# VH-VL binders against Protein broad-minded (TBC1D32): the designs that were tried, part 1

All scores and structures are predictions.

Target 1, 124 residues: Protein broad-minded (TBC1D32), of Homo sapiens (Human) (q96nh3r1119to1242)
Amino acid sequence: GIHPVYFCSTHYIEMLLKAELPLVFSAFHMSGFAPSQICLQWITQCFWNYLDWIEICHYIATCVFLGPDYQVYICIAVFKHLQQDILQHTQTQDLQVFLKEEALHGFRVSDYFEYMEILEQNYR
Structure headers, positions and changes below count from the first letter of each chain, unless a header shows other numbers; antibody chains are not in Kabat numbers.
ipSAE, averaged over its two directions, is called F for ESMFold2-Fast, E for ESMFold2 and O for OpenDDE. V2 adds 0.75 times the mean of E and O to 0.25 times the DockQ between the complexes of E and O.
Where letters were taken out, [cut] stands.
Atom coordinates printed by the task and the answers are left out, and those that the model quotes come from them; centres of patches stay.

## First folded at step 6 (VH-VL; from d08b with heavy chain Y100W S106D, light chain D50K)

Design k01
Fold by OpenDDE, look of step 8:
Structure k01 (fold): chain C 124 residues (1-124), chain A 121 residues (1-121), chain B 107 residues (1-107)
Amino acid sequence: as target 1 above (124 residues)
Amino acid sequence: EVQLLESGGGLVQPGGSLRLSCAVSGFTFSDYAMSWVRQAPGKGLEWVSAISGSGGKTYYADSVKGRFTISRDNSKNTLYLQMNSLRAEDTAVYFCAKSWRYGSWDYFDYWGQGTLVTVSS
Amino acid sequence: EIVLTQSPATLSLSPGERATLSCRASQSVSRYLAWYQQKPGQAPRLLIYKASNRATGIPARFSGSGSGTDFTLTISSLEPEDFAVYYCQQYSSWPLTFGQGTKVEIK
């Protein structure tokens, strides 16, 4: 399996998020918690409480075949997926609850393959 | 301000082809999935096709599979719908719609005013 | 596909009255249901998302409720500009589907 300890890339996540999704990055700062904390929860649980079985399989397969760095890329992709939601929940001051408790409906790993490939090329 | 402007509609004979365009502004086009939704005269709304923000994934209603092709040019902020083998039942106002998220599995927060496609002999 | 059935087909009411619109799904869509308003010759406008959340700029007189298979759109007190056709839409499963619409007309 994918080892959660690989998540020591806290700074890597923060750097990528700031570069790729600056509005989301700012939203986290306004909300007073780190995006890496959310990513750690996702990765540690293998997205079990957030994605359906098919997407979990896609996540695992992606990390196994394309490399563990894709754990980070998938997290960034998820933030991209949730960008408008994140901004909205920042205004209502319930961003942390939203990210920790709600499923990632509509997120498909395959929708973000091209995006993740670009991330890999730019930040590898 | 978000703006969606459809174009390319018109009269076409059965079996003919038509290409619709949707020019967008007011948001980062590549960050959001886009869809085409049509409405036959006096009828309800029917989802036709969707495309992810990057264009890597496309989805089609069964009624248009094999005949319609959705695409996008993110450098031009334009959504397209290539319609081939048109049928009378394809007659409708075609709306381009912006999804709330990057993925196409979503609701639509902005709509264009639509462009009319009439398929008739 | 998930079929959405709206009722009634037509709702005739006067300004100031309460409007209650129903949308029933053939299978559970959880809370992934949106409501739209469409006036003649205009594009649809998003009213409600995730069953009960008002979209930006939507007046407080509009409210959505429900989960699973049964959903309701309520207009607490109809304004003249509220007379239109209302559609529900699910985004829980492919393909995306709409209800057939409910027309709210002046009595």
Scores: ipSAE 0.609, ipTM 0.888, lowest interface PAE 0.7, mean pLDDT 94
Fold by ESMFold2, look of step 6:
Structure k01 (fold): chain C 124 residues (1-124), chain A 121 residues (1-121), chain B 107 residues (1-107)
Amino acid sequence: as target 1 above (124 residues)
Amino acid sequence: EVQLLESGGGLVQPGGSLRLSCAVSGFTFSDYAMSWVRQAPGKGLEWVSAISGSGGKTYYADSVKGRFTISRDNSKNTLYLQMNSLRAEDTAVYFCAKSWRYGSWDYFDYWGQGTLVTVSS
Amino acid sequence: EIVLTQSPATLSLSPGERATLSCRASQSVSRYLAWYQQKPGQAPRLLIYKASNRATGIPARFSGSGSGTDFTLTISSLEPEDFAVYYCQQYSSWPLTFGQGTKVEIK
């Protein structure tokens, strides 16, 4: 798989989350669990334990052809996908366990291409 | 209050075309995937098509692939189903259904009341 | 494509009785299964999502259980308004599929 070539800054992830997904940002803030912790895990593993094979191929292709900054945009798209789950698991105080142990059910990179292009346009 | 309102159903001959619309309100439309689900008279539910929140990705059941086109206009809060080359087996009530996710892999938390499409000569 | 098979096809019971409805998947859907109720002339209504979570406003007499391939909807004490057809639906894999339905008729 693809290795991370860019540092996943806590500030960058937090600022993007605050702007794009304020409820998710608030959930991480209240939990004391930094978004960069899970983003780094996802990126360094190329989502191996989180996505099925075809979606891992989409992830790799997206980063190769559209640029490595898409590693960050894909993480924001994943948070958008999980928004309601994150809010539920913040309330039950198990957000970190949920994010580290569960597969990303139903997440498909191709469903979020347009969203990630908007992120690139707005924040790059 | 979430509201889904289908329209555009009617009687059409085989080989004809119809376009269904679903007007939505009560939620941020572009945040959610949408589906069409149909039910032939006296029969069960069949998923027909789905579209992601942006409209960038579409999905079709094999029975309608190549004949039906799902689309959405997020500025008008409206979901569409263009149905071409209609067959008698397409006769059904067509429901508009809302996912709770941006992507298409979900259960449906809200449904419209449906619009009847009858394909008969 | 994941096939959902519901049993029984028809369940005839009296008010106050327990109804037990089964849904079997042709391959694992994990917990990504929903149940719907549909009364004549109406749209389906979501009852249960993620195998066991009741949707908002659904009475406690409705409960769901199961994981993998075998799932059950239980209505602990039937009320007259529970006469309907019940459908299971998987959202684990494309395409989204429904079971063929179980008709619950109150004697």
Scores: ipSAE 0.148, ipTM 0.717, lowest interface PAE 5.5, mean pLDDT 86

## First folded at step 9 (VH-VL; from n05 with heavy chain K57R, light chain W94Y)

Design p01
Fold by OpenDDE, fold request of step 11:
Structure p01 (fold): chain C 124 residues (1-124), chain A 121 residues (1-121), chain B 107 residues (1-107)
Amino acid sequence: as target 1 above (124 residues)
Amino acid sequence: EVQLLESGGGLVQPGGSLRLSCAVSGFTFSDYAMSWVRQAPGKGLEWVSAISGSGGRTYYADSVKGRFTISRDNSKNTLYLQMNSLRAEDTAVYFCAKSWRYGVWDYFDYWGQGTLVTVSS
Amino acid sequence: EIVLTQSPATLSLSPGERATLSCRASQSVSRYLAWYQQKPGQAPRLLIYKASNRATGIPARFSGSGSGTDFTLTISSLEPEDFAVYYCQQYSSYPLTFGQGTKVEIK
């Protein structure tokens, strides 16, 4: 079974993604798996092997100081970072492999602070 | 079609100031980081400054830090570079470059034609 | 900063010949290297990203290879329009840096 906390997060992630990144949301539907599954994987692993150590620290610090909801906002920010790649890998039908195996190079948590603040304002 | 059009270049004396603009079209401006890259006459490319999609984060090369300021107005689809305390070494064609992503640490998929800045007494 | 050194400085070839351009990084940039083409008086054009991925609209005669510190741009058969200056660029670490360029000129 799915833990209640994960269930709530799943719904929230899906809602935000659909609203903020509709093309990405559609790409997941075409690929046949849920974006929330990827997010939960990232969160569960604390983005280990996906982000650089410094960015993992930034992620943790952000969630600790700004609140656990920023776990979701960071996931949305990561999808924003990956938007073009997601669309490309949807066409090549290897999106799941891409998301599970590729590092999130170039993603800086600090670059997305303003974006996440906007998310918080609009969806908290 | 993606278009990047630089303007504001010209002749300026050392110590002077100049403000460059880059008008963009053909993509959602706020979704992508932007950079200025310059090229001195007969020389190679040098990254100058970058700004994240929303403008919340800016970065500068050491050669221009403290003198140049990058900014953007997403409502006007325009990127800016305020250049102060200009030096002869700043003489170059300044290109506006679009990053592949919202973040700045990436390759550039589109470039403008550039605007010439000449710093000379 | 990561220094990218391109070689040779100038490559003189004839149309139809194979061009091999090298870009060496002072430290590993993994696969985060791009190649650009620039013709006189024009803006740079993206050719390759992530070391070996050809950008949209780029002819198949252009290919990139390498990882870590050694990278190669290959033009399998030079066309007249391919004579230009080529730059490599790393986006692995701050700051973004370019190679000094390789000029491919007609023999």
Scores: ipSAE 0.811, ipTM 0.929, lowest interface PAE 0.6, mean pLDDT 95
Fold by ESMFold2, fold request of step 11:
Structure p01 (fold): chain C 124 residues (1-124), chain A 121 residues (1-121), chain B 107 residues (1-107)
Amino acid sequence: as target 1 above (124 residues)
Amino acid sequence: EVQLLESGGGLVQPGGSLRLSCAVSGFTFSDYAMSWVRQAPGKGLEWVSAISGSGGRTYYADSVKGRFTISRDNSKNTLYLQMNSLRAEDTAVYFCAKSWRYGVWDYFDYWGQGTLVTVSS
Amino acid sequence: EIVLTQSPATLSLSPGERATLSCRASQSVSRYLAWYQQKPGQAPRLLIYKASNRATGIPARFSGSGSGTDFTLTISSLEPEDFAVYYCQQYSSYPLTFGQGTKVEIK
């Protein structure tokens, strides 16, 4: 288990999203669905039912060894992974349902290590 | 409009080297994984190699591992395949393919026209 | 690695007929299966992703179905431009693999 105490700032996730993925930020803004709402759901469940077992282990290990800020960086990486899907589901006005029920197929924590290191360097 | 333009194919002797390029436009290149897929004359499609959007992760089919190197230059919007120690069975049309997402485990929504590599003495 | 086996190898039909193409995976790929069309001398083009979703600009006569290990591509009424080779591709796990193709040709 990863402690969720660091993740209580809605402003932090919105700032990162606006800076890193402006189209995704705009999609959430237009939909009226807060990005922190889905991020909290993912983090408090340790991505259970969203990632396969191996990727859950990578998530836990990353946060344990690199620090709790990586809970947020992994969420930003997941939004980057889903960017094109998010834009399509904003167009069809079902973004919240999609994100709540989406299995994160094809998301591998290891594919995003370099990206998350850049996030850490730039924002921490 | 999305465009993928391969170049660098040609005739090369066994044991030789060749470098393929794929110039891309019409999308934010660094947001997407890229792959090389080849097709030998009269044969089906074979995935060869893939690279994540940042370039930090690379993947290879067993048939080319150790001989081919995939890379990308996101500032030049260009994907590369360095092919060394070429063999006759590497003769194929090589396609550049764009993944739907940043990660590699995906389908390909856009393909280039292909460039022919012929390995013969 | 996951082997995709397509059948039949060749399907000889007339315009207006229904074509049904099969793709079987050696292990479950869930719904992470795509279909491509390729004409001679051309690049493949995406038809179907996630087993049943048509890609942008693909006519409604193309449909996909299946999950797990058994998948089908159906062309409800063949048009002259539909005579080509069709490939399935799994993107469930590494390495990415393609089927060997089904050629749909004019009778």
Scores: ipSAE 0.184, ipTM 0.752, lowest interface PAE 5.3, mean pLDDT 87
Fold by OpenDDE, fold request of step 11:
Structure p01 (fold): chain C 124 residues (1-124), chain A 121 residues (1-121), chain B 107 residues (1-107)
Amino acid sequence: as target 1 above (124 residues)
Amino acid sequence: EVQLLESGGGLVQPGGSLRLSCAVSGFTFSDYAMSWVRQAPGKGLEWVSAISGSGGRTYYADSVKGRFTISRDNSKNTLYLQMNSLRAEDTAVYFCAKSWRYGVWDYFDYWGQGTLVTVSS
Amino acid sequence: EIVLTQSPATLSLSPGERATLSCRASQSVSRYLAWYQQKPGQAPRLLIYKASNRATGIPARFSGSGSGTDFTLTISSLEPEDFAVYYCQQYSSYPLTFGQGTKVEIK
């Protein structure tokens, strides 16, 4: 996998999340832990046990060919994918457990290519 | 309140074409994948096609692949289904369905009332 | 594709009785299964998602259970408005597929 040395932009993740997914951003604050902590876990594990093998390959390929910044964009895309779930689990006060233990079912990197391109254009 | 309203159904001859529309309201359209699901008279539900929230990815059932095209105009809050080379077995009520999230592979939390497409000579 | 088989095809019951509907998958779908209710001439309505979670506004008499390949929808006490066709749907893998439906009719 890609080394987590690229995960030094915690503030960048926070800024991007606040701008793109304000409800998710607020949910994290209410839950008392940082989105960057979850992103670090995903990236350091190369999304192992979160994504299936095909999507992991897509993730790696995307970062290799499009640049390491896409590690952040992928995380934002995943949060977008989980937005409604995040809001629900915030209400049940089990958001941290949900994000750490549940697989990212239904998430396909290719579904979010256009979204990530827009992120790159707006925040590069 | 979430509303999905299908239109464009009607009678068409085999080999003909038809374009369905689904006007949506009550939610941020671009944040959710949309699908078409059809139901032949007296039969069950069949997934037809899906499109991601931004429209960048489309998926089709094998039965309609190459003949149907799903698209969306997020500025108009409208989902479309262009149906070409229609066959008798395409006769069905076509439902517009909203996915739970941006991703395509999910359950549908809202459905329209459907529009009837009849393909007959 | 994953084939969902519902049983029975028709369930004839009286109001107040317990209804038990089965949905079996040809392969494991984990818990990624939904249940829908459809009344004649109406759109399907979501009842259950993730096998056992009730959708918003769904009465407590509806419950879902199961995982892997075997799933059950239970209506603890049938109300007159519950007589309809019920479909299960998997969203574990491509393509999305539905069961053939179970018709719950009044005896």
Scores: ipSAE 0.811, ipTM 0.929, lowest interface PAE 0.6, mean pLDDT 95
Fold by OpenDDE, fold request of step 11:
Order: sequence, then C-alpha cells, then structure tokens
Structure p01 (fold): chain C 124 residues (1-124), chain A 121 residues (1-121), chain B 107 residues (1-107)
Amino acid sequence: as target 1 above (124 residues)
Amino acid sequence: EVQLLESGGGLVQPGGSLRLSCAVSGFTFSDYAMSWVRQAPGKGLEWVSAISGSGGRTYYADSVKGRFTISRDNSKNTLYLQMNSLRAEDTAVYFCAKSWRYGVWDYFDYWGQGTLVTVSS
Amino acid sequence: EIVLTQSPATLSLSPGERATLSCRASQSVSRYLAWYQQKPGQAPRLLIYKASNRATGIPARFSGSGSGTDFTLTISSLEPEDFAVYYCQQYSSYPLTFGQGTKVEIK
C-alpha cells in the first residue's frame, strides 16, 4: 500500500496552503488548529468516510502513478474545494467540527488534476 | 458586484452552429466552476454543461453530448458554449451560471440574464 | 438521473398567506438541494441551498426544510413580489437536475 508521508508533508502542506489559499491559511490560524492535522487525518484514513469509494480509488491511483507528493496536492485541492465553506465556518466558530465530521461532497479528484499539475510544476 | 453577461444568441437554421459567450466580473473567475443552463420558451430549467474552475474537466447533459462544447478563457474572464448540429429542441434562453465552488456539482449563486437561441428553418 | 417532482404545479394564493411548495426526489439527494425563484423575463435567483440555508439577502419569510427525498419551501407570508415560479435543484449526483417548477400566482 501507499505509505503516508507524515513528517515532510506537514511543513509542505503549510507552505503550499499559505501560498495558494492564504484566506484558508488565515482561517485555520484564527480557529486555533493546524491544517496539517486535518490533512494527516485524511491521509491516515485514506479519506475513508470523507470520499466515496470511487474517489478513494482515484486518490490511491493518483498517488501510485503520479507519486506520493500528490497526497499533499490532493489535500490542497480539497481545501480549495472547501474554501468558501471554511471561511463561513470560521465565522461560526465550528470549523474543526465541520472538517472532521462532514463528507467532502462534490469533490472529484479528476476535477483537480490540472490544478494539482500546476502545483507540482510550481512547488516540486 | 458579480456580473454575468451572455451574448451570441440569435436565429440559426437546423444543423447550424452558434457560439455563446459569457463575460464575467466581480469575482476570481478561475476559482469557480461555470455552467450553462437553458430554458425553452414557457418551460423549466435544464442543465446543459459544466466546466471546472481551471477548465480541466467538462460535463454535458445527454441531450447535448457530442454536439456542444463548453470552454473557458480564464485570462479573458469568459465562458463559451460552442453549439453544433443545432436542433429545434435546442431553442431556449441560455443562462450562464456561477457555481458556489471550483467543482461542478453544486448550486448556482449567480446567474446571467440569458441569451436567446432560436433554431428554426 | 434523479428526477425532481414539484407540487403543486400552480399555487394560487393571496398576499399575506402562507405558501408551501414541495419537491420530491426519485432518489435520496441527502441535503444537497437548492431552491430558486424566477420572475418573468428574469434570471433565476438563489433562495435556499443545502435544503435549509437561506442565501445572502433572502428575506426570513423564506425557509427550506427536508432531507433525503422530500423537501419543502415555505413562504410564511406572501409579499406581492413573491409571486413567481420556483424551482428546486439537486446537486447530489450527476447530472444536475431541476424540478419542473411551481408557479405561485395571485388569487
């Protein structure tokens, strides 16, 4: 199976998030917890209970064929998907509950392939 | 202020082609999926096509698949719909609709006023 | 595809009355349902998203409820500007689909 990149991914996620989604990055700081913690939860669980089976397969396939760095890129893509929701839940002070308990509805790995390729080109 | 302005509609013969445009402003265009939704005269709304924020993925209703092509130029803040092999049943007002997020499977928070496409001999 | 059936087709009411509109899905859409208002010659306007959340700027007299297959849009007290056609839309699964609409007309 795919082994999660736990240690290198933490700072990498923070760096990418700050650069690509500065509003989301700020939202996490306001909420008092690290985005990498959420990413590590997703990755450790292989997005179980967050994505449907088809998207989990797409996630795994993407990481296998394109490299383990795509674990991070997918997390960034998910934050992009959730950007507006994150900002709203920051205002209602329930961001952590939202990210930990709700499924990632509407997120399709394939929709973000081009975005992730751009991330790879810019940050690899 | 979010603005969506459709153009390119008009009268076309069956089998003809037409290209619609939607000029947008008031938001970061590339961060949001866009869709075309049409409404035949006196009828309801029908989703036609969608495209992801960066344009990497496109989706089509079965009724237009193989005939219509959705695209976008993020540098010009413009959405397009190339319509080929037009049929009488394609006659409708075509609305440009902004999705809530980058992905296509969402609700639409902003709509243009639409452009009328009439397919008739 | 998921078929959304709205009822009634036409709802004739007077200003000040309560309007209750139904939208039924052929399959569960969870809470991924939106409501739109459309007036003649105008673009649709978002009213409700995720079944029960009012969009920005939407008056409190509009409310949405339901989950799974049965959804309701309620207008607690109709204003003259509320007479229009209302559409529900699911975004749970491909393809995106709309209900056929409910026309709220003045009695």
Scores: ipSAE 0.797, ipTM 0.927, lowest interface PAE 0.7, mean pLDDT 95
Fold by ESMFold2, fold request of step 11:
Structure p01 (fold): chain C 124 residues (1-124), chain A 121 residues (1-121), chain B 107 residues (1-107)
Amino acid sequence: as target 1 above (124 residues)
Amino acid sequence: EVQLLESGGGLVQPGGSLRLSCAVSGFTFSDYAMSWVRQAPGKGLEWVSAISGSGGRTYYADSVKGRFTISRDNSKNTLYLQMNSLRAEDTAVYFCAKSWRYGVWDYFDYWGQGTLVTVSS
Amino acid sequence: EIVLTQSPATLSLSPGERATLSCRASQSVSRYLAWYQQKPGQAPRLLIYKASNRATGIPARFSGSGSGTDFTLTISSLEPEDFAVYYCQQYSSYPLTFGQGTKVEIK
């Protein structure tokens, strides 16, 4: 069949985040920073300035071969990776600065492939 | 309270096998990568192996590739290290270590007390 | 792989003195460096992450600095419980590596 484009759905991102990572969802609400804002920035820049080159290639290949909805699943995986950081930066009230300025150190698309397959199974 | 409890160490002949276990509690196990780190007697720390939070990705130091297998059972909150074809140079205390994040390239915020593996004739 | 070289191998100091420990990386690790303390018969304990951030529950006398290839751990006033071996660890790239350690011992 035809894979729908999930990239621009603010509601879908927030629904998945609430279901999968409720503490992260709450942190975004407390900070007043919409998770879709940073997801759109990451996706439209192909994670340039956030991931090293080889991980950018993995991201692109994943979306091409597994479907465009993996753009959203990768964002959820990034939030899972950053969960403790997000909670800390909500406490210090600098979450937006952290997410926009910091590289996604330690995030490898391959480490989250099984998790994203589970997201596909549960939400596609 | 975070706890990491290693077990399964002991004396083994060269070429033998052992299976180490690490029972964890006090955190959501599947949210974090785990590693084994070893320390030979009187020596420094050496990273051995890592596994992602889901268990879908595994990584090994070159010194143990093909001989050791890391695994996890998230339903039992247990990390494993199957060690085969053991050599004298594998003699060490083996620590279970929790990564800060789900991914494997990280620092370790909690460590177990370690279990001693001795490989000698 | 990235080699971490710690110096000195041994620091012999008295309680109340300042300890300065060095860790040099063979290539840049940016700020992705951690410091651990290990006492005999015990597990390592995380002291510092991201070069300069103290881990939860670590006393203010411990501080870290540096970026790129050169890093320093400072203990401003040694307490009796601070006599231990200290390791640096990079988490910038695969494989994860540790320095060989600096022993801080009572003079």
Scores: ipSAE 0.156, ipTM 0.748, lowest interface PAE 5.6, mean pLDDT 87

Design p01
Fold by ESMFold2, fold request of step 11:
Structure p01 (fold): chain C 124 residues (1-124), chain A 121 residues (1-121), chain B 107 residues (1-107)
Amino acid sequence: as target 1 above (124 residues)
Amino acid sequence: EVQLLESGGGLVQPGGSLRLSCAVSGFTFSDYAMSWVRQAPGKGLEWVSAISGSGGRTYYADSVKGRFTISRDNSKNTLYLQMNSLRAEDTAVYFCAKSWRYGVWDYFDYWGQGTLVTVSS
Amino acid sequence: EIVLTQSPATLSLSPGERATLSCRASQSVSRYLAWYQQKPGQAPRLLIYKASNRATGIPARFSGSGSGTDFTLTISSLEPEDFAVYYCQQYSSYPLTFGQGTKVEIK
């Protein structure tokens, strides 16, 4: 390993989400499901049941080479990836079930490297 | 309303070059991956190339790798395909296609009308 | 790469009949399969995503089913506008691939 667990402040995640993805922030608010709940689950498990093995390796390498704060930035990138899914499942009122029980299909860490660098620059 | 408008198709000789453009509107361009998909006359659909929402990652079908370059200008809401070393087998209608998400492993919810590229002597 | 094989190549039917189109993958794509409709001179139109979810604005007569390697598109009662070519597409793994198409034509 690496340091696969990072403790996220609920205020920090909420602040970043409101600033970067206001529709996703509103969806969580309407659902009564805290974004930090799912972020903690993802980070604590190193995305084991959510990403394929290759992407878990990319996640670990990113955190090792770019620092543990990237655990938070990757969660924001995952929310950006899932933005349309999250909006859909807010309308059908099953957001928590979706986030906890569905695989993160199509998420590749490498597709979001530049986005995460922008997050670091803007919010570091 | 989502709109995708391809341009830049035409007649070109083998070995020549052509640059396709796709102007987009009705959505936040940088939030979505984009692809080029082509269809030879009387044939089916073939994925050609894809680019992530930021433009930082690009992907190509083996048949075009090294000859085609996908790019995007998010400030101008425009997707591009630079086609070099064209061959007769590249003759097709080229569609601009929007992925449903930021990443490239996806289906396409919106398509442009297509632009015809003809490669012949 | 994953090869998608559609059958039949051509389906000749009358309006009001049920159309059943098959798509078989060379390896599992889970539920990551989409269906498109294309009429001559037009762009493809998304019908179904994630094997069974209708896209926005698609009539209820279109339905999809299947998972793994075997998938079906069903049109419960053909309308005149449904005579077209239909393509399946997998988005499970790189590269993205399409089936060769099934033409639904009027008998």
Scores: ipSAE 0.114, ipTM 0.737, lowest interface PAE 5.9, mean pLDDT 86

